# Ledger of designs, part 6: VH-VL binders against Putative bifunctional riboflavin kinase/FMN adenylyltransferase (ribF)

Target 1, 179 residues: Putative bifunctional riboflavin kinase/FMN adenylyltransferase (ribF), of Geobacillus thermodenitrificans (a4it50)
Amino acid sequence: MKVHEANQGLTLPGSVVAIGAFDGVHQGHQAVLRQAVERSRQLGVESVAYTIDPPPRCRFQGSRMLTTLQEKLDRFAVLGLNHAVVAHFDERYAARRVDAFIRELTALNPREVIVGQDFRFGRNREGDVALLRRHFPVRIVQTVCCADGQRISSTRIRELIERGEWEQSTVLLGWPLSS

## First folded at step 4 (VH-VL; framework fv_axatilimab)

Design s60 (from x6a with heavy chain K59E)
Fold by ESMFold2-Fast, scan of step 4:
Structure s60 (fold): chain C 179 residues (1-179), chain A 123 residues (1-123), chain B 107 residues (1-107)
Amino acid sequence: as target 1 above (179 residues)
Amino acid sequence: EVTLKESGPALVKPTQTLTLTCTFSGFSLSTSGVGVGWIRQPPGKALEWLANIYWDDDEYYNPSLKNRLTISKDTSKNQVVLTMTNMDPVDTATYYCAHRGYDFWSGYPFDYWGQGTMVTVSS
Amino acid sequence: DIQMTQSPSSLSASVGDRVTITCLASQGISNYLAWYQQKPGKAPKLLIYDASSLESGVPSRFSGSGSGTDYTLTISSLQPEDFATYYCQQYYSYPLTFGGGTKVEIK
């Protein structure tokens, strides 16, 4: 897997791009990322994970990161991604216009953009998925639930770890816990 | 139309626990990018944010009050509940619940508010 | 925490006057700033988001400007219904914080 900074740009003749914060690369994230790898194989193009570091929730909300950037990248590689594009979420990126983001994605020449059903970009009316669909074919991956029917989320995993519920947190992450 | 309405006791004694319910319509907390927050305002004073909960069960608390606050949701009932322990007369305020959106980069401001419920803490 | 300092705390103005209210953040907030209007006994109403974007249904006499740490709400021609307290709020970082408010009295 090759790692790229978003500001340096990555230009590809064709790709399948998965977009997300991917904090922890939990089972829900893995569904999105595996879909990108599978679709890239079917289409004969490169797979790309587009991510942000630190995750917006950790920066804006002071939440605990489930993985370091390096751990996240290692997990992308294990899942079979060809490329990772890392946007550093700071004051510059927080203030970015929609058009700048679309330009970066356009350079990747996506045959398909894959997002989780929780993906949002831009205000209510503009509709992030509707806006993306004006520029690229978009596939939405359904939310992954655990055996009890509840959604898998980074917040829930953080709370399980904080409570010492190691077995449950390991199942939801799909990776062994690091101490 | 989006509407929110707060409910709970008007009077609470010192050391008791306050429980407030926000009931809403016109949106669902099963919709991605949707959250509900609680904000309070003591008489004649500024607004103070307390806690937010989001569609994915993410919870955020004001650090100055975190040990006293619990926020939860019941998506099927369109309700968000705030619990605040060990009430003191300084906690006397109007309590509001409000809707906000969230996207890939950031959250948005509170665009729809409930009417507020006055909670007085006295012996 | 990001501190929001709002000035003035109160002002009196005549119908038709231009009113300016300022809001200073203790650090850069990249235009993640909202302005609210609150009338006595009522909930706040969103007027401006992202520092300068007018919320739908809000009269065009209201405008927001600024960047970085320094933000301004302007009412170009004050009307009787504009009697209210105005609050700024940053939503750049948790905890979310509000200014102290500016009370506008129409005289």
Scores: ipSAE 0.058, ipTM 0.654, lowest interface PAE 5.3, mean pLDDT 83

Design s61 (from x6a with heavy chain V34M)
Fold by ESMFold2-Fast, scan of step 4:
Structure s61 (fold): chain C 179 residues (1-179), chain A 123 residues (1-123), chain B 107 residues (1-107)
Amino acid sequence: as target 1 above (179 residues)
Amino acid sequence: EVTLKESGPALVKPTQTLTLTCTFSGFSLSTSGMGVGWIRQPPGKALEWLANIYWDDDKYYNPSLKNRLTISKDTSKNQVVLTMTNMDPVDTATYYCAHRGYDFWSGYPFDYWGQGTMVTVSS
Amino acid sequence: DIQMTQSPSSLSASVGDRVTITCLASQGISNYLAWYQQKPGKAPKLLIYDASSLESGVPSRFSGSGSGTDYTLTISSLQPEDFATYYCQQYYSYPLTFGGGTKVEIK
């Protein structure tokens, strides 16, 4: 897998792009990422994971991150992604978050953009899936629930880890816990 | 469109627990990217952030308040509740609840605020 | 914690004056900075987000600038309704922190 910084510009002749924070690359994230790999094979184009580091809610709170950036990238590679694009929100994007994002995605020439149901970008409701659909075909992947019917999320996994529920947290992650 | 309103006791005795309720309209905490925070302001002093809760029940607390804070939500009632234990006269302040959004890159600032509720801690 | 230091703590100005308020963060906050206006007895009102983006409905005489650790709020031509206390706030990292406030008083 090739790793790129979002602000350095990756250009592709065609792609399927999965977008998310992907903290922990838990089973719910894996559904989105595997869909991108499967769709890219069907369309004969490259698969791309577009992610952000650090995850928005874990910014500067290292103890709350489920994976380091390197662990996240390793997990993308195991899942079969061809490329990873890592976005770091810095002052160059502050005034033009949405415009910069659309420009970066456009360079990838997406045949399809794949996001989870909770995906959101832009302030208020201005930058949602509807805005993405003005530029790209978008597929929304349904949320993944565990056997007890509860949604799998990074927040829930962090809560399990904080309570010392190691066995359950590893089941929801689908990977060994990082030390 | 978006409105928030704080409710709770105007007077609390030292060592008692304060419970404040934020009732809101114009958004739902079942909607991805939505959050509510609590901020206080002692008379004549600066704003101090206390706690945030988000649509997915993720919670954040000001660490300087040493486990005195609990934040919870009732999505069906459009309410967020803040509980603060062991009240002291220095906790006398106007308490605000406010809306905050989140997106793929980061959170946003508090864009809609309640009117505030004054809480006096006195014997 | 990220400490936010505002200067000055107060200033006196006349209608029509250009007013400048500075906010210093103890570490880089990548433009995750907001400015609020608060009038006596009222809740704060958001003016600026992401260091330089004007909130909807806020007059164009308000502007924000800066990067890294150093940020500025400017009021190009002070109006009577602008006499208030102004606060900066970082939302880069938890805990969220506010500056000490700058009171803009009539001269």
Scores: ipSAE 0.433, ipTM 0.797, lowest interface PAE 2.8, mean pLDDT 86

Design s63 (from x6a with heavy chain Y108E)
Fold by ESMFold2-Fast, scan of step 4:
Structure s63 (fold): chain C 179 residues (1-179), chain A 123 residues (1-123), chain B 107 residues (1-107)
Amino acid sequence: as target 1 above (179 residues)
Amino acid sequence: EVTLKESGPALVKPTQTLTLTCTFSGFSLSTSGVGVGWIRQPPGKALEWLANIYWDDDKYYNPSLKNRLTISKDTSKNQVVLTMTNMDPVDTATYYCAHRGYDFWSGEPFDYWGQGTMVTVSS
Amino acid sequence: DIQMTQSPSSLSASVGDRVTITCLASQGISNYLAWYQQKPGKAPKLLIYDASSLESGVPSRFSGSGSGTDYTLTISSLQPEDFATYYCQQYYSYPLTFGGGTKVEIK
């Protein structure tokens, strides 16, 4: 897997791009990322994970993150992604405007963009999925739930870890925890 | 369309616990990317952020007050509740609740505010 | 914690004047800065977000600029309804912090 910083001018002849924070790369994220890999193989193009570091809600909250950036990248590689594009929270807002984001994605020549149900990249209609669909084919992935019907989320996994419920947290993550 | 309104006691005695309720309309805390925060302002002084709660029940507290604050939500009632223990006269302030959005890049500023509720702490 | 230092604490101005208020962050905040207007007895109202974006319904005489640690709010031609206290706020990281406020008074 090749790792790129956002705005470094990565261009591809074709791709399938999955976009998300992917903190922990839990089973819910894995469903999205596996779809990107599968679709890219069907279309004969490269798979890309577009992620942000640190996750926006975890800034300066100590280590609420489920993975370091390197651990996240390692997990993308295990899932079969060809490329990772990392956007850093500290990048200037001008570079992160809706237009700049669309230009970055356009350089990847997406055959399909894959996002979760909750995805939004700007205020109101300026940055919603409808706007993204004006530029690219977009696939929205259904929320993944565990056997009891509850959503799998980074917040829920962090709470389980805080309570020392290692077995349950390992099941939801889908990755072994260090002993 | 979006409205928020604070409610709670106007007077609290020192050492008591304050409970404030924010009731809102025009949005739901079941919608991803939605949060509600609490901000206070002592008379003639600056704004101070207290706590945020989000659609996924994630909670953040001002570290200077963390041991005294609890924030919770009742999504079915469109309400967010803040409790603050061990009230002191210096906690006398107008308390506001406010809406904030959250997108892929960042949280957003507080774009809709309640009218505020004045809480006086005295014996 | 990111400290927000606002200056001046107060100023006196006349209708038609150009008013500039400054906000300094103790570290870089990457334009995650908002400006609010507060009139006596009222809740704050959002004017500017992301350092320079005008909130819908806010008059064009209000503008924001700046980057890194240094930000400004400008009112190009002060109107009677603009006499108020103005606050900056960073939303780059927790805890969220506000400036001390700038009271714009009638000269």
Scores: ipSAE 0.359, ipTM 0.766, lowest interface PAE 3.3, mean pLDDT 85

Design s7 (from x6a with heavy chain F104W W105S)
Fold by ESMFold2-Fast, scan of step 4:
Structure s7 (fold): chain C 179 residues (1-179), chain A 123 residues (1-123), chain B 107 residues (1-107)
Amino acid sequence: as target 1 above (179 residues)
Amino acid sequence: EVTLKESGPALVKPTQTLTLTCTFSGFSLSTSGVGVGWIRQPPGKALEWLANIYWDDDKYYNPSLKNRLTISKDTSKNQVVLTMTNMDPVDTATYYCAHRGYDWSSGYPFDYWGQGTMVTVSS
Amino acid sequence: DIQMTQSPSSLSASVGDRVTITCLASQGISNYLAWYQQKPGKAPKLLIYDASSLESGVPSRFSGSGSGTDYTLTISSLQPEDFATYYCQQYYSYPLTFGGGTKVEIK
C-alpha cells in the first residue's frame, strides 16, 4: 500500500475511493473498506482509502482516538487497499472549500465513491452525499450492527474501553486491542 | 536545532513593496509536516498573523491583507519570502517568521521564532 | 474570524503570588490554544500548546487549563524573570488570531 497526503496531487487513471474518518477501523468501517477493495478488483482499477485524521469528533469534542494514524494505515493494508490518502483535519482542512475537495477527488478518476450515510465534507460541513452524487457514482454502505442488534460505532467502543470491557470492545473492533 | 532569521529593508517609503526573507536551518520544507508563518507586531501592540506556507506549497493569508500579500518558498535554499505591496505608515512593525509543525494528529502552534526585523514605513 | 479577548490587559503582583490570566474565544476552539511569553525587545516564546500541554524546557510553575471558549494561564509562584507580556492564540481555524496581551509586572 502506498500512502499519500491530501493535496499532493495524486492522479490515477481509475479508482474506487472509500471516504471516512475510520477511527479504529472497526467492523463497520471494514464493511466500507472491503467493499471498495472488492469493487476495485471487479472494475480492474486501484482501491483508495481517503481518510481524515484526526477524526473530526476527536478534534472538536476531545474524544480519545481508537488508533494512531500508523495503526489505521496498517489496518488498511491488511484489508487490501492499494492507496491511502491522508487528509489532516486541522485549521487548514476546516478552511477547505467544497470545490477544492471535489477537484482532489476528480484527480483520482473515481469509478465509484463509497461512503457511510452520515459523511459530510467541506467548510462548515456544506457538502453531503447528494452533492457527491452530482460528480461521481456514489454507493452508501448501510450501518453494521453486532449480533445483539446494536449499532457498531467508535463512540460505543470507546465507552466499552473506558469501562474495562476489553473482550466486548475487541469483538466490535475485530482487531487485537493493545497499548 | 531549529533556527530562523528574518532579513529585509529597515526603511520603506509609502506605496513601495516590502520583501522579507526568512532563512532557516534544522528542518526542510520538503519534509511532510512542516510549515513557516509570518507574524507582525506594531510597536506596543498585539501580534497579528499574516501568512503561512507549508511543505506541499499550500498557502494561507490573513483575509484583511490578502490582496497585498504573497508568500513563496525556495526549498533548496531553506528560504521563505513574504512580499507586501502598497506599504503604509500603519504597517510599521517588527516582522517575525516562525516554524510550525504537524504530526499525523494535528497542526501545532509556532514553536520556534526568528529574532524579528523592524520595518519602518515613513517618507 | 475568531476573536480572542484577554483579561486583564495588565496586572502587578508580588514575587511568590499565584497569577491567572484569562482568554476568551468568540466561539469554541476545542483546546487548540497556545500561550506565549514575550519579554521586552524579544520574540515570543511558546509556553503552552493544546491549552494545557507544557512546552519542553518551560518551568513547571506555568500551567494552562480550560475548554470550549474559556482558557486560563496560571503562574503558581511568580518569579522576577516572569516580567513579560503574555499572549494567547487560537489555531482552530484560519485566520489565526491572537489575544490583545496581558502585561505582568512584579512589584
Scores: ipSAE 0.007, ipTM 0.547, lowest interface PAE 9.5, mean pLDDT 83

Design s8 (from x6a with heavy chain F104L)
Fold by ESMFold2-Fast, scan of step 4:
Structure s8 (fold): chain C 179 residues (1-179), chain A 123 residues (1-123), chain B 107 residues (1-107)
Amino acid sequence: as target 1 above (179 residues)
Amino acid sequence: EVTLKESGPALVKPTQTLTLTCTFSGFSLSTSGVGVGWIRQPPGKALEWLANIYWDDDKYYNPSLKNRLTISKDTSKNQVVLTMTNMDPVDTATYYCAHRGYDLWSGYPFDYWGQGTMVTVSS
Amino acid sequence: DIQMTQSPSSLSASVGDRVTITCLASQGISNYLAWYQQKPGKAPKLLIYDASSLESGVPSRFSGSGSGTDYTLTISSLQPEDFATYYCQQYYSYPLTFGGGTKVEIK
């Protein structure tokens, strides 16, 4: 897997791009990322994980991150992604124009963009998906639930960790907590 | 300093087409993440959103009025134009244009408004 | 369409009073909610965005709270210049929709 900073001009002749914050790369994120890998194989193009670090919620609300950036990248590599593009979320990136984001994605020549059902690259979720669909074919991966029927999310995993429910949080992540 | 100002006819006859122009300064619709919307308010009633246009020429319309509305921009003139066909007395209202920001992380509400222009529809 | 139900439609209050206005969305709007103040003959003025963020230049006596479908605007100590009509607005999805307004009148 090759790692790129956003805004460094990665260009590809074709790709399948998964977009998300991917905090923890939990089982729900894995469904999105695995689908990007599978679709890239079917189309004969390269797979890309486009990730934001730190996740916007952690930046603005002071929430704990579930993985370091390096742990996140390691997990992308295990899942079979060809490329990772990292967008650093800080005061400078928060002011970045939407046109720059669209140009970066356009340079990747996406045959398909894959996002999770809870996708937000901004807070206006419906506007964000509509904006992407104006430029690219978009596939939305449905929400993943655990055995008890509850949705798997970074927020729920943080709540389990806060309550000391380490075994349950490890199951939902699908990775060892300290590795 | 952001300013917007609406202009158009004060009186419109039923069945005619209304054309309103929003002229602005302090921002450009060539700047990504910038949009302008139109909102109206009949006398003594609530605000009703009509249409938005964005820097990339993306357009959104109120579905209740979509077949009657057209929004367009002239970026070089700093103008947004709203056209509304088949005017009726119930369309009598003050019409506002307003600025809206949009970035990677969020759309924003309308943060700067024009003064409004009153449009009366009567014979 | 997301319906925004605002209550009460009007209230009477005195200077120094704590005033609360409620806005209910017909479905979850994830804090994509703004509050506007409108004085007679004037355009609306943005007070609060993202349910609880105070717009620059707006006095600290104004605050917003809520989540999901239920949102509240509070004025902690009403001042003479606060007598106006207040509107909530969701910008979670199109069409953008406003509440019916709450008129805050002198008691």
Scores: ipSAE 0.014, ipTM 0.518, lowest interface PAE 7.6, mean pLDDT 82

Design s9 (from x6a with heavy chain F104W W105L)
Fold by ESMFold2-Fast, scan of step 4:
Structure s9 (fold): chain C 179 residues (1-179), chain A 123 residues (1-123), chain B 107 residues (1-107)
Amino acid sequence: as target 1 above (179 residues)
Amino acid sequence: EVTLKESGPALVKPTQTLTLTCTFSGFSLSTSGVGVGWIRQPPGKALEWLANIYWDDDKYYNPSLKNRLTISKDTSKNQVVLTMTNMDPVDTATYYCAHRGYDWLSGYPFDYWGQGTMVTVSS
Amino acid sequence: DIQMTQSPSSLSASVGDRVTITCLASQGISNYLAWYQQKPGKAPKLLIYDASSLESGVPSRFSGSGSGTDYTLTISSLQPEDFATYYCQQYYSYPLTFGGGTKVEIK
């Protein structure tokens, strides 16, 4: 897998792009990322994981990250992604407009963009799946629930880890937890 | 039209636990990017943020009060509940709940506020 | 924690005056700053977000400016309904913090 910084301008003749914060690369994220890999193979183009580091919630709200950037990238590679594009979430990125994000994605020439059900972007909440669909074909991956019907989320996994519920957090993450 | 309204006791004795409910309309906490916060204001003093809860049940607390605060939501009832333990006369204040938006790029300020509910802590 | 310092704590002004209130953050907050107006006995009302963006329905005599750590709220021509307490608030990082307030009183 090749790793690129968003500001370095990766350009591809065609791609399938999965977009998300992907903190922890939990089972819900894996569904999005695996679909990107499978669709890229079907279409004969490169697969791309577009991610933000640190996740916006962690930058502005002081939440604990579930993975380091390197651990996140390693997990993308295990899932079969060809490229990772990392957008560094800082003051400049936080102020960027919806149109700048769309232009950056356009350089990847997406044949399809894959996002989770609750994906939003842009400062004024104007950026949602509907707006993204104006520019690219978009596939929405449904929210993944555990066997008992509860949602799998980075927040829930963080809470389980803080409580010392390592076995349950490992099940929801779908990755072994180690030092 | 977005509206929020606080409810709870007007009088609380020292050492008791305060429970406040925020009931809202015009939005849902099942909607991605939506949150509700609690802010208080002692008489004649500045605003102080207490806690936030978001659509994904993510919770944030003011560190100075974290061991006393619990925030929860009931999405089906359009309610957010704040609980504060071990009340003291210095906690006498008007308590507000307020709406805020958040997306994966950035958060927003509190754009709609409830009217506030006055809580007096005295023996 | 990011500390927000407002100045002045109070001021007296006449209708038609230009009023300027300042807000200093203890560290850079990248324009994640809001201004609120609060009238006696009422909840705060959002006036300005992202340091300089006017909230819908707010009169154009209100404006915000600044960057980094230094921010300003200006009322270009004070009206009778503008006598209130004004608060700045950063939403750059947790805990969310407010300034101490500036009371704008009639002379």
Scores: ipSAE 0.014, ipTM 0.537, lowest interface PAE 7.5, mean pLDDT 82

